VH-VL binders against q9yh85r1066to1250. Designs and how they scored, part 15

Target 1, 185 residues: q9yh85r1066to1250
Amino acid sequence: ASCIVSGYGHYLTFDGFSFDFQSSCALVLCTTIHGACERSDTFPTFTVTVTAKNEDRDTSLACVVKQVEVEVFNYYIVIHRAYKYTVMINNERLYLPLKLGQGKVNIFAFGFHIVVETDFGLKVVYDWKTFLSVTIPRSFQNLTYGLCGRYNGNPDDDLVAAGGTPRFGVTDFVQSWAKRDTFCR

## First folded at step 6 (VH-VL)

Design s3 (framework fv_navenibart)
Fold by ESMFold2-Fast, scan of step 6:
Structure s3 (fold): chain C 185 residues (1-185), chain A 121 residues (1-121), chain B 107 residues (1-107)
Amino acid sequence: as target 1 above (185 residues)
Amino acid sequence: QVQLVQSGAEVKKPGSSVKVSCKASGGTFSSYFMSWVRQAPGQGLEWIGGIIPEFGIANYNAKFQGRVTITVDKSTTTAYMELSSLRSEDTAVYFCARESGDEYYYGMDVWGQGTTVTVSS
Amino acid sequence: DIQMTQSPSSLSASVGDRVTITCKASQSIYSYVAWYQQKPGKAPKFLIYAASSLQSGVPDRFSGSGSGTDFTLTISSLQPEDFATYFCQQSYDSPYTFGQGTKLEIK
């Protein structure tokens, strides 16, 4: 299944729920880390975070994906749109392609996109501007949280906040998945 | 080893549309980026757009302003490029090309034989 | 769009000569340059990728160099089959763009 961020703040969850929201905060798009009781000893853990930026004062149509963060296998991978075909790992800017953990994580450029893929089937694709997709195998059903939803076949419960409680409306839902930074919309 | 085979030559009237096919054989189709490039008689190469079959994501050259659509049928390993509102300036040989079967390098390493599209009244 | 400008537009040379073709990008494109050879009536043939990496099956008399904005294709000892048009191409950003081509002619 794939979760997609496209255009100017349009989201499509794993279960097919779509919503629109503009925010400059770092937002948890997809994570397997919800709490100690939901941590799986069987499956790898990961977190994908997205940060957007509005590049036009006159319209929300200028909103782009500024930064994508992927945390997996103790690697903190930062992809920034201003530095095409490079990534930051451990505060070092590296040029593509990269093979981490003896192939557990591969980061490469493919056409106009950057691809981050893992040996367990996580695939993150970003076009350096407005398109971001996260694809995970069916084996992760009921194991993910964040803006991409629960991946449980029921779009009605995709609005599950960071505390595990369903939220009312997209604004409350999105804000609940913002990273706990001091500055946020 | 991948081979790309394109559909045959077409003669079209101004204002019509053309759909060119590109069938891949011999290798894994969905593991690369597919581009469409044209060449007008006696001119250089011009990129029309491309698609990543695994994701269904297409990128287009803005010059074609919504006149072009690139699609892929993974079940038949065939890519398509449809160009509408044809003008005489669209007369060219149209090539499909894969970017790479190797995830770690760039370049269009396999090309179709080309499809001649002639736009005349 | 990123503009790719080749120099010269045409070049006359003899078998055995060392030939150099240059390509200049309107902005930094790092090493995202490929080179192609095209003979009349044929599809382009892939020669070099990532500015300096030789495609398998391409004779080692062909080499590429450069990074950033300035790139060079070199043929160290020209052979009869090398008379063709050569194109550079950037893949750093959409749309992909090609140089205008350099026609290599027999002297």
Scores: ipSAE 0.000, ipTM 0.498, lowest interface PAE 14.9, mean pLDDT 80

Design s30 (framework fv_navenibart)
Fold by ESMFold2-Fast, scan of step 6:
Structure s30 (fold): chain C 185 residues (1-185), chain A 121 residues (1-121), chain B 107 residues (1-107)
Amino acid sequence: as target 1 above (185 residues)
Amino acid sequence: QVQLVQSGAEVKKPGSSVKVSCKASGGTFSSYFMSWVRQAPGQGLEWIGGIIPIFDTANYNAKFQGRVTITVDKSTTTAYMELSSLRSEDTAVYFCARESGDEYYYGMDVWGQGTTVTVSS
Amino acid sequence: DIQMTQSPSSLSASVGDRVTITCKASQSIWSYVAWYQQKPGKAPKFLIYAASSLQSGVPDRFSGSGSGTDFTLTISSLQPEDFATYFCQQSYDSPYTFGQGTKLEIK
């Protein structure tokens, strides 16, 4: 199932719920880390975080994806819009293509996109501007949290805040997935 | 079976503050969300804000941000709404309401009787 | 803020009539709509949630429909106790907002 961020702050969750929101905070898009679920040793754990910025302060339509962070297999991968065809891994800037952990993680360019994929089926695609997609296999049903939702077949419960608490609508939901001490407009 | 009982009518001077209470009885208090809604004479309904008692987390309508505080006393199962810097246009009936919270489709299924707040000099 | 616009603002009807009230959201809110009935001097009464789900204890003559931006409340056969003001409400985003109300009056 795929979760998509497109067109200046438009979100489509794994279960098909769509919503619009613009924020300059670092937002947790998809994670397997949720309190007690954080300690699962049966399935790989990962976190995908997105940070946007307004490219034109007079127009909300100019909001772009500034950076994407992928934490998986003890690799902290940072993709920054200003540094095309490179990634930062554990504080070292590296050129594409890359194979990490004997092929557990592959990072490569495909057309105008950067692709991060793992041996368990996580695939992150980013166009260096406004399009970001996260695809996960069916084995992760009911195991993910974040802005992309629960992946449980029910779009009506995708507004699940950090820690699994209900929220007062989309704005409160998005703010609950903001990383602490991050810049917010 | 859940009942919400609000405090009595208040008459306040401009610039003062008012604190309205809403006591819940029956049902499971902590599993519900509490909203505050006002209605000016002859007008429609306006949402002020709400609180989730178990998480002690409040959310406010930006129109009232900085002037309103919503709190809960879990020991007495009572929610409070305090509105400061009162103006004549704050004259209204103030309602507390329980949001069912079930299935995350919020609907206010139980309402208090309302508290009339009159702001006059 | 999401604006909820109801039509008509007032409606005159007779007992036994089929009555329809509409509510339009300024943006898509999926099915995050509730409907309320309010009689003079009383608190609102919850009728419908999730656009179309009937609250327990509410008569079957009440029904709701719609998704996205357009929502409808229908009373299939109006009874004397149904003369009241009706409000729609969205819970998709904060602040929650209500329609301006539709006053249903005796013809």
Scores: ipSAE 0.000, ipTM 0.543, lowest interface PAE 11.4, mean pLDDT 81

Design s31 (framework fv_navenibart)
Fold by ESMFold2-Fast, scan of step 6:
Structure s31 (fold): chain C 185 residues (1-185), chain A 121 residues (1-121), chain B 107 residues (1-107)
Amino acid sequence: as target 1 above (185 residues)
Amino acid sequence: QVQLVQSGAEVKKPGSSVKVSCKASGGTFSSYFMSWVRQAPGQGLEWIGGIIPIFDTANYNAKFQGRVTITVDKSTTTAYMELSSLRSEDTAVYFCARESGDEYYYGMDVWGQGTTVTVSS
Amino acid sequence: DIQMTQSPSSLSASVGDRVTITCKASQDIYSYVAWYQQKPGKAPKFLIYAASSLQSGVPDRFSGSGSGTDFTLTISSLQPEDFATYFCQQSYDSPYTFGQGTKLEIK
């Protein structure tokens, strides 16, 4: 399934729950809770984190996604709207297209979108402005947390805060997934 | 509001090269992707390639990749398309177009008037 | 390359008619489709993006729909200035590809 972030702070989770909230904080959209240990006869168990940050709420650009971060396979990939067709990988700015880890991660332009995809089926698509989608394979059902929800087929339980406690309001839910080391209000 | 003005018609011999210009005026030039599209007489539209002015990095349709070069001159806000080793089947109207930065998907919202290139002996 | 196939290749209609033009992609392109109008001797004019979003300044009698592989352009009440050739275009993958065009002529 896919989780979608669209203009004006509109979110659609993997399970089909939609909500609206504007924030300039760096917000964790999707993260796995499984340990990084490989297991026989199972899908891969390793960590993936996708984070997005919007422009300031009180500006004309409040609907615009400023930055997207993808953490996978020890790569810290930062996509910033001001630097189109480039990415920062572990603090080095590089031009597209890129093939990392012998093809474990591919980063390329598709039309006017940037695509980050992995050999296990993670796909992040960003239009450098207001549209961001995160697609993760069905083998990760019930393994995700974050603003994109639990991916368990039940939209009613997608409001799960950092630390695993269900929340009943979107404000508390969103604030629980904000990263501490960003400036936001 | 940007307008694109292209250079005038060209008549070239087989084996030669042609360089078509596209000058942008009004609005933001460097932030938009510039595409080149051609149309042979009575035929449909064919995408040649495009360039991002801020990077000077071009992307080409593989059918033209060995023969086409797309460049920009930021000081004059002009994009260029140079096609070499011309053949009679390269006879066409060549258009430049700007791709809009819409919030979901991009399309070519501003087009030049076209430059007719005729390749004949 | 992604192939874009339009139907019909030509169509005759009268002022006031409802006209529908279809476009089929050889693979799933989601909503990465634009529509253009071209009059003889002129550059194409941008009409629709993202399959269904109307470009500013384009009359609201024009509309687009579809997703995946099947797309349509509709003109709800044809006007004299609408007789032209129409093209669909995908921007999902490079190279960008266009349909072969549909010529709309006076009946």
Scores: ipSAE 0.000, ipTM 0.444, lowest interface PAE 17.8, mean pLDDT 77

Design s32 (framework fv_navenibart)
Fold by ESMFold2-Fast, scan of step 6:
Structure s32 (fold): chain C 185 residues (1-185), chain A 121 residues (1-121), chain B 107 residues (1-107)
Amino acid sequence: as target 1 above (185 residues)
Amino acid sequence: QVQLVQSGAEVKKPGSSVKVSCKASGGTFSSYFMSWVRQAPGQGLEWIGGIIPIFDTANYNAKFQGRVTITVDKSTTTAYMELSSLRSEDTAVYFCARESGDEYYAGMDVWGQGTTVTVSS
Amino acid sequence: DIQMTQSPSSLSASVGDRVTITCKASQSIYSYVAWYQQKPGKAPKFLIYAASSLQSGVPDRFSGSGSGTDFTLTISSLQPEDFATYFCQQYYDSPYTFGQGTKLEIK
């Protein structure tokens, strides 16, 4: 299933819930709850974080995706729109294409997009501007949280905050997934 | 089957506080969101805030900026809304209402009868 | 805050008429709209949620439609007990906000 961020801060969760929100904070888009440590080879842990900013056009209300962070297999991968066709991996800037961990992670260009793929089926696609998608295999049903939702077949249950509590509306939901050093209010 | 019964009318002076109660009967109180909504004479509805009783999580309309507190006493199945620093424009009927919290939002399907609060010197 | 604007503010109609009330949101709220009926001296009564889903026990003559920013409540054949004030409400984001109300009066 795919979770999509597009254009003017539009979000579409794995289960089909759509919402709009503009934020300059780093937001957890998708993260695993189980699979940490002991089960990393069967249900690996990962986190995809998105940070938006109004760049390119000063008079526009549209947000662009400024930065995408992917944490997987002890790799901290940072994709920044100002440095096209490069990524920062564990504080080292590298040019595409890249093969990490003997093929566990592949990072490459496809048309005008950057693609991050893992050997277990996580696929992150970003166009260096406004389009970001996260695709995960069906084996991750009920194992993910974040702005992309639960991946449990019910879009109405996707407004679940960090810690598992329901929230009053989209603003509270989005802010509950802001990284604690970047809380938006 | 849930019924919400609110406390009686209040007449308050400017600058004082009022605490309105809302007692639930005939159902599982903690399974639902509780909202407070007011209506000034001849005016429309205004949402004050709400609480999710089982999580003790409240959300407030910023318009009431530090003046409102919503609490719940689970042992008596009673929700409270306390509004401080009262002004004449706070004169209104205050309603409590239940909404679904454990399932998809289904609207405010059960309402209290309302509590009239009059703020006058 | 999301502003909800209803039109008209008041409407005169006769029993048996088809009545439509509109509600416009200041931004897209998808289908996260509820409708309420209120009679003088009483608490609001829940009618519709998710823009078009009818609450159990509400007569079939009531229906809702719309998505995004424009929403409509329709009463297909007005009955005497339907003369009341109607409110739309968004629950897409906090604070929840209501339209100003549409008063339905006997012509």
Scores: ipSAE 0.021, ipTM 0.631, lowest interface PAE 7.2, mean pLDDT 81

Design s33 (framework fv_navenibart)
Fold by ESMFold2-Fast, scan of step 6:
Structure s33 (fold): chain C 185 residues (1-185), chain A 121 residues (1-121), chain B 107 residues (1-107)
Amino acid sequence: as target 1 above (185 residues)
Amino acid sequence: QVQLVQSGAEVKKPGSSVKVSCKASGGTFSSYFMSWVRQAPGQGLEWIGGIIPIFDTANYNAKFQGRVTITVDKSTTTAYMELSSLRSEDTAVYFCARESGDEYYYGMDVWGQGTTVTVSS
Amino acid sequence: DIQMTQSPSSLSASVGDRVTITCKASQSIYSYVAWYQQKPGKAPKFLIYAASSLQSGVPDRFSGSGSGTDFTLTISSLQPEDFATYFCQQLYDTPYTFGQGTKLEIK
């Protein structure tokens, strides 16, 4: 299933829910980490975070994806639009292509896009501008949280806030997945 | 079955404040969202705000910005709505309502009987 | 704010009739719509949630449909106790907003 961010802050969840929201905060798009519970299952954990930037504050059409962060297998991967065809890993800027952990994570260019893929089926695709997609295999059904939703086959319950609590609406939902260390609009 | 019982009618002067209570019985109070909705005579429904008791998180309609406060007392299973700086247009029946917090339900499934608030000089 | 517009504002019908009430949102709200019935001097009663799901205890002559911006409440065979005012509500974003109401009157 794929979760997509496109245009001026348009989101499409794994279950097919669409919503629009603009924020300069770092927003948790998709994560397998929920609450204080540690899974006894052997499934890998990951977190994908997106940060937007308005090129022209006068219009929403100038909104772009500034930065994408992928946390997986103890790698903290930062993709920044200003530094095309490179990524930052463990405070080092590295050039594509990259093969991490003997192929557990592969980062490469595909056409004019950057692709981050893992050996368990996580795939993140970004065009250095407005398009970002996160694809996960069906084995993660019911195991994810964040703006991309629960991936449980029901689009009506995708608005689950940080901490697993339903919120009053889309604005509350998005704000609950914002990281505290950033200042939102 | 959950029942919501509200406090009695109030007659207030312009510029004063009113505090309406809503007591829940027969069910798990903290697991639901509590909303306040008003209805002026002969008019439609208007959402004032709501609270999630377990997280003590309130959300307000900006129209009432700065003059409404919604609180909850978990020990008495009672929600409160306080509205200050009353004007004649605040004359209405004020309802409390429970919104189901279930994963699949969106709506206000249990309502209080309503509290009439009249603002007159 | 999201605006909810109902039509018609009033409707005259006879027992046994099929009645349709519509509700239009000013923007897409997916399926986050509830419908309520209100009789004079009483609190609203919950009828339908998630645009099309019937609340337990509500007669199955009531049904809801729609998604996005256009929603419909249907009463398939009107009974005497159904004469009331009906409201739609969006729960997609705060502030929650209601339609202006549709008054269902006899004949």
Scores: ipSAE 0.005, ipTM 0.576, lowest interface PAE 9.9, mean pLDDT 81

Design s34 (framework fv_navenibart)
Fold by ESMFold2-Fast, scan of step 6:
Structure s34 (fold): chain C 185 residues (1-185), chain A 121 residues (1-121), chain B 107 residues (1-107)
Amino acid sequence: as target 1 above (185 residues)
Amino acid sequence: QVQLVQSGAEVKKPGSSVKVSCKASGGTFSSYFMSWVRQAPGQGLEWIGGIIPIFDTANYNAKFQGRVTITVDKSTTTAYMELSSLRSEDTAVYFCARESGDEYYYGMDVWGQGTTVTVSS
Amino acid sequence: DIQMTQSPSSLSASVGDRVTITCKASQSIYSYVAWYQQKPGKAPKFLIYAASSLQSGVPDRFSGSGSGTDFTLTISSLQPEDFATYFCQQNYDSPYTFGQGTKLEIK
């Protein structure tokens, strides 16, 4: 299944729920950890975070995906749109293509997209502008949280907040998955 | 062992459209990145565009923008390339090809047999 | 668009010869170059990726080298089945672009 972020803050969750929201905060799209409790060693842990930015170009209301962060296998991968075809891995800027952990993580370009793939089936695709896609295998059903939802076949419960409590609206839901940096709304 | 099988030859009139299919068999369809490449008689290779099936994300060569649409039908493991407003210059053999993300390859490792499209008045 | 220029456009060689084909990109593409072989009436065959990595099943007489803007495909000892047209391709940026091709002919 795939979770898609497109255009001007349009989201489509793994279970098919769609919503619109624009935020300049770093938002957790998909994660296998919840709170202070980590998951069993039977499944790898990962987190995909997106930060969007309004272009601030006079009358333009275009919202671009400024940064994508992927945490997996002790690799902290940062993709920034201003540094095309490079990534920052654990604070070191590297040029594509990259094969990490003997193929546990592969980072490469396809056309003008960047692709991050793992040996367990996580796939992140970003076009350096407005399109971001996160794909996970069926084995992760009921194991993910974040804006992309629970991946449990029920779109009605995709609005599960960071604390595990369902929210009544998109604004509360999105804000619950914002990273606690200096100021988010 | 992945195979790509394309639809048969087409003869079209100027101004019409053509839709070429590319069916994948053997291996997992969703692991592919699919490209369309054409070759005019006696000429070199020209990339038209590509699609990532699992994301339904298409990327087009600006030369064909507005005339080309690349789609995929996951239920039949088939990719399609539709080209409209055909001109005699569009006469070519059209190939589909895949690039496998799972194998860390940066190239088109499996190709369809090609579909000849002839545009004549 | 990134322009890929091959040289020569054609060459004649004999079995056993060492053959070199060159490809130049209009801008740096690092190692994002693939090489293909095409025989008349057939689809291209994938030979080399990442400028120098040999595809599985391709004979070791084929090799690639280069980075940045200048790339080379070498056939160390030409065999009868190697007479074909060869193309370089960049996959650094969209649109993907190919060299114009080098036709390798028997003397």
Scores: ipSAE 0.000, ipTM 0.469, lowest interface PAE 15.7, mean pLDDT 79

Design s35 (framework fv_navenibart)
Fold by ESMFold2-Fast, scan of step 6:
Structure s35 (fold): chain C 185 residues (1-185), chain A 121 residues (1-121), chain B 107 residues (1-107)
Amino acid sequence: as target 1 above (185 residues)
Amino acid sequence: QVQLVQSGAEVKKPGSSVKVSCKASGGTFSSYFMSWVRQAPGQGLEWIGGIIPIFDTANYNAKFQGRVTITVDKSTTTAYMELSSLRSEDTAVYFCARESGDEYSYGMDVWGQGTTVTVSS
Amino acid sequence: DIQMTQSPSSLSASVGDRVTITCKASQSIYSYVAWYQQKPGKAPKFLIYAASSLQSGVPDRFSGSGSGTDFTLTISSLQPEDFATYFCQQSYDSPYTFGQGTKLEIK
């Protein structure tokens, strides 16, 4: 299923929960790595992180997706909107298209979008501005955490914090998924 | 089915603190959200805060931050709300309520009977 | 904080009337609205959650609708036991906030 971030900080989780939040912090959208849970050796691990930038004077009014980070197969892939059709991989700037690990990860342009695909079905699509989607196969049901939710067919339990605990509402939920060193408001 | 039974009415002096209890009976307490809501005479409802008993995770309305503490004793299935530095404006009926659902709050489906707290000299 | 504003503050109606109470959120809260009924001297009673879902045991003359910022509670054929104060509540973000209430009175 797909998790979508669209214009001005609108989120739609894998299970269909919708919410709005605008933050300049790096936020974990989707991860198979959770400190409170056992890691599975049956499935590869990955993390998708999004960082937004406010384009208007008011932090509540307008945000674009500034940066997308994809960590998979020991590749740290950074997509930055200011550097179209390039990615930073493990601190080196590279031009598209790219095939990593003999096809384990493919990074390419499709129209005005950048696509990151893995051999296990993770697909990240970004338009260099406001649209970001993360698609994972059904085999990852109940194996993911983050702003995109649990992917378990129940939108009621999508607000699971970084520590594996439910939260009282969207602000507490989103801020629990902020990366430690970004100093969120 | 769960019933919530609260402690009795309290009369307090300004500057003191009050601790109201809410005991769950007739069902499983620990999997549900618990909220505290107050209502001043003739006024509307105001959310104070809540706790998720199984995770011992509390969240407070910023208006009460620093004055309120919500706790739970799982062995007696009792939730507590303690409010300190009481003012006359804290005179109200205080309700505990259980949220519908296990992980995300949809609404408060079971309520205690209310505890009247009067703050006067 | 998200502000919830109800309209009207009070409403007079007769048994058998169709009654509508509205609730407006200061920002989009999608469908994260619950409705409660409160009778004098009693705790609130849960009626509706997720804007339109009827709580088990609540009569089907009660219904809710709306999404985003504008929500309504409708009682299709008012009964004597329905005279009470009604509150909307958002659970989209903390602190949870309630509307100021609508007092439904006998004409």
Scores: ipSAE 0.056, ipTM 0.664, lowest interface PAE 6.4, mean pLDDT 82

Design s36 (framework fv_navenibart)
Fold by ESMFold2-Fast, scan of step 6:
Structure s36 (fold): chain C 185 residues (1-185), chain A 121 residues (1-121), chain B 107 residues (1-107)
Amino acid sequence: as target 1 above (185 residues)
Amino acid sequence: QVQLVQSGAEVKKPGSSVKVSCKASGGTFSSYFMSWVRQAPGQGLEWIGGIIPIFDTANYNAKFQGRVTITVDKSTTTAYMELSSLRSEDTAVYFCARESGDEWSYGMDVWGQGTTVTVSS
Amino acid sequence: DIQMTQSPSSLSASVGDRVTITCKASQSIYSYVAWYQQKPGKAPKFLIYAASSLQSGVPDRFSGSGSGTDFTLTISSLQPEDFATYFCQQSYDSPYTFGQGTKLEIK
């Protein structure tokens, strides 16, 4: 299933729920880690974080995806819009293509996009501007949290805030998944 | 099944505060979101705020921020809305309502009968 | 805040008529709109949720449609008990907001 971020902060979750929000905070898009609960010895863990930037200081119309962070297999991969066809891995800037962990993670260019793939089926695609997609295999059903939702086959159950607390609408939900500063609007 | 019963009419002076109660019966109170909505004479509906009883989490309309407090007493299955610094324009019927939905509100499916609050000197 | 605008403000109709009330949101709210019926001196009654889903116990002559910014409530064959004020409401973001209401009056 795929989770998509497109055109100025439009979100589509794994189960088909759509919502709009613009934020400059680092937001947890998809993670297999929910608080202190971790699936160990069964499935690999990962976290995908997205940070947007408004290119026009006086409006929200020019919002772009500034940075994508992928944490998997002890690799901290940072993709930044300003440095096309390169990634920062554990504080070292490297040029594409890259094969990490003997092929456990492959990072390469495909057309105008950058692709991050893992050997277990995680696929992150980013166009260096406004389009970001995260695809995971069915084996991760009921194992993910974040803005992309629960991936449980029920879109009405997708909006689980950090800490498991229900929320009053999209602003409250999105802000619960902010990674650093909790006030992002 | 569930029924919401509100406290009786109140007449208050400007500058005072009012506390309206909403008691749930016939169902499970803490499993639902509770909203407060007011309606001035001959006017439309205005959302004041809401609370999720099981998580003790409240959210307020910025228009009432600093003047309104929504609380819950889970042992008596009663929600409260307290509005302070009353003005004549606060004269309205105040409704409590239960919201349908688990993690996202789909609308208000059960309503209290309303409590008339009149602010006059 | 998200603004909800209803039209018309009032409408006169006869029993058996087909009545349509519209509601426009100031921004996309997807399908997060509910419709309510209110009779004088009474609390609102929940009719429709998620733009088009009929609440249990509500007659099937009531229907809702729309998505994004434009929504409609339709009563296919008006009955005497349907003369009331109707409100739309969004629950996409807080504060939740209502339309100004449409008063349905007997001709």
Scores: ipSAE 0.153, ipTM 0.686, lowest interface PAE 5.4, mean pLDDT 83

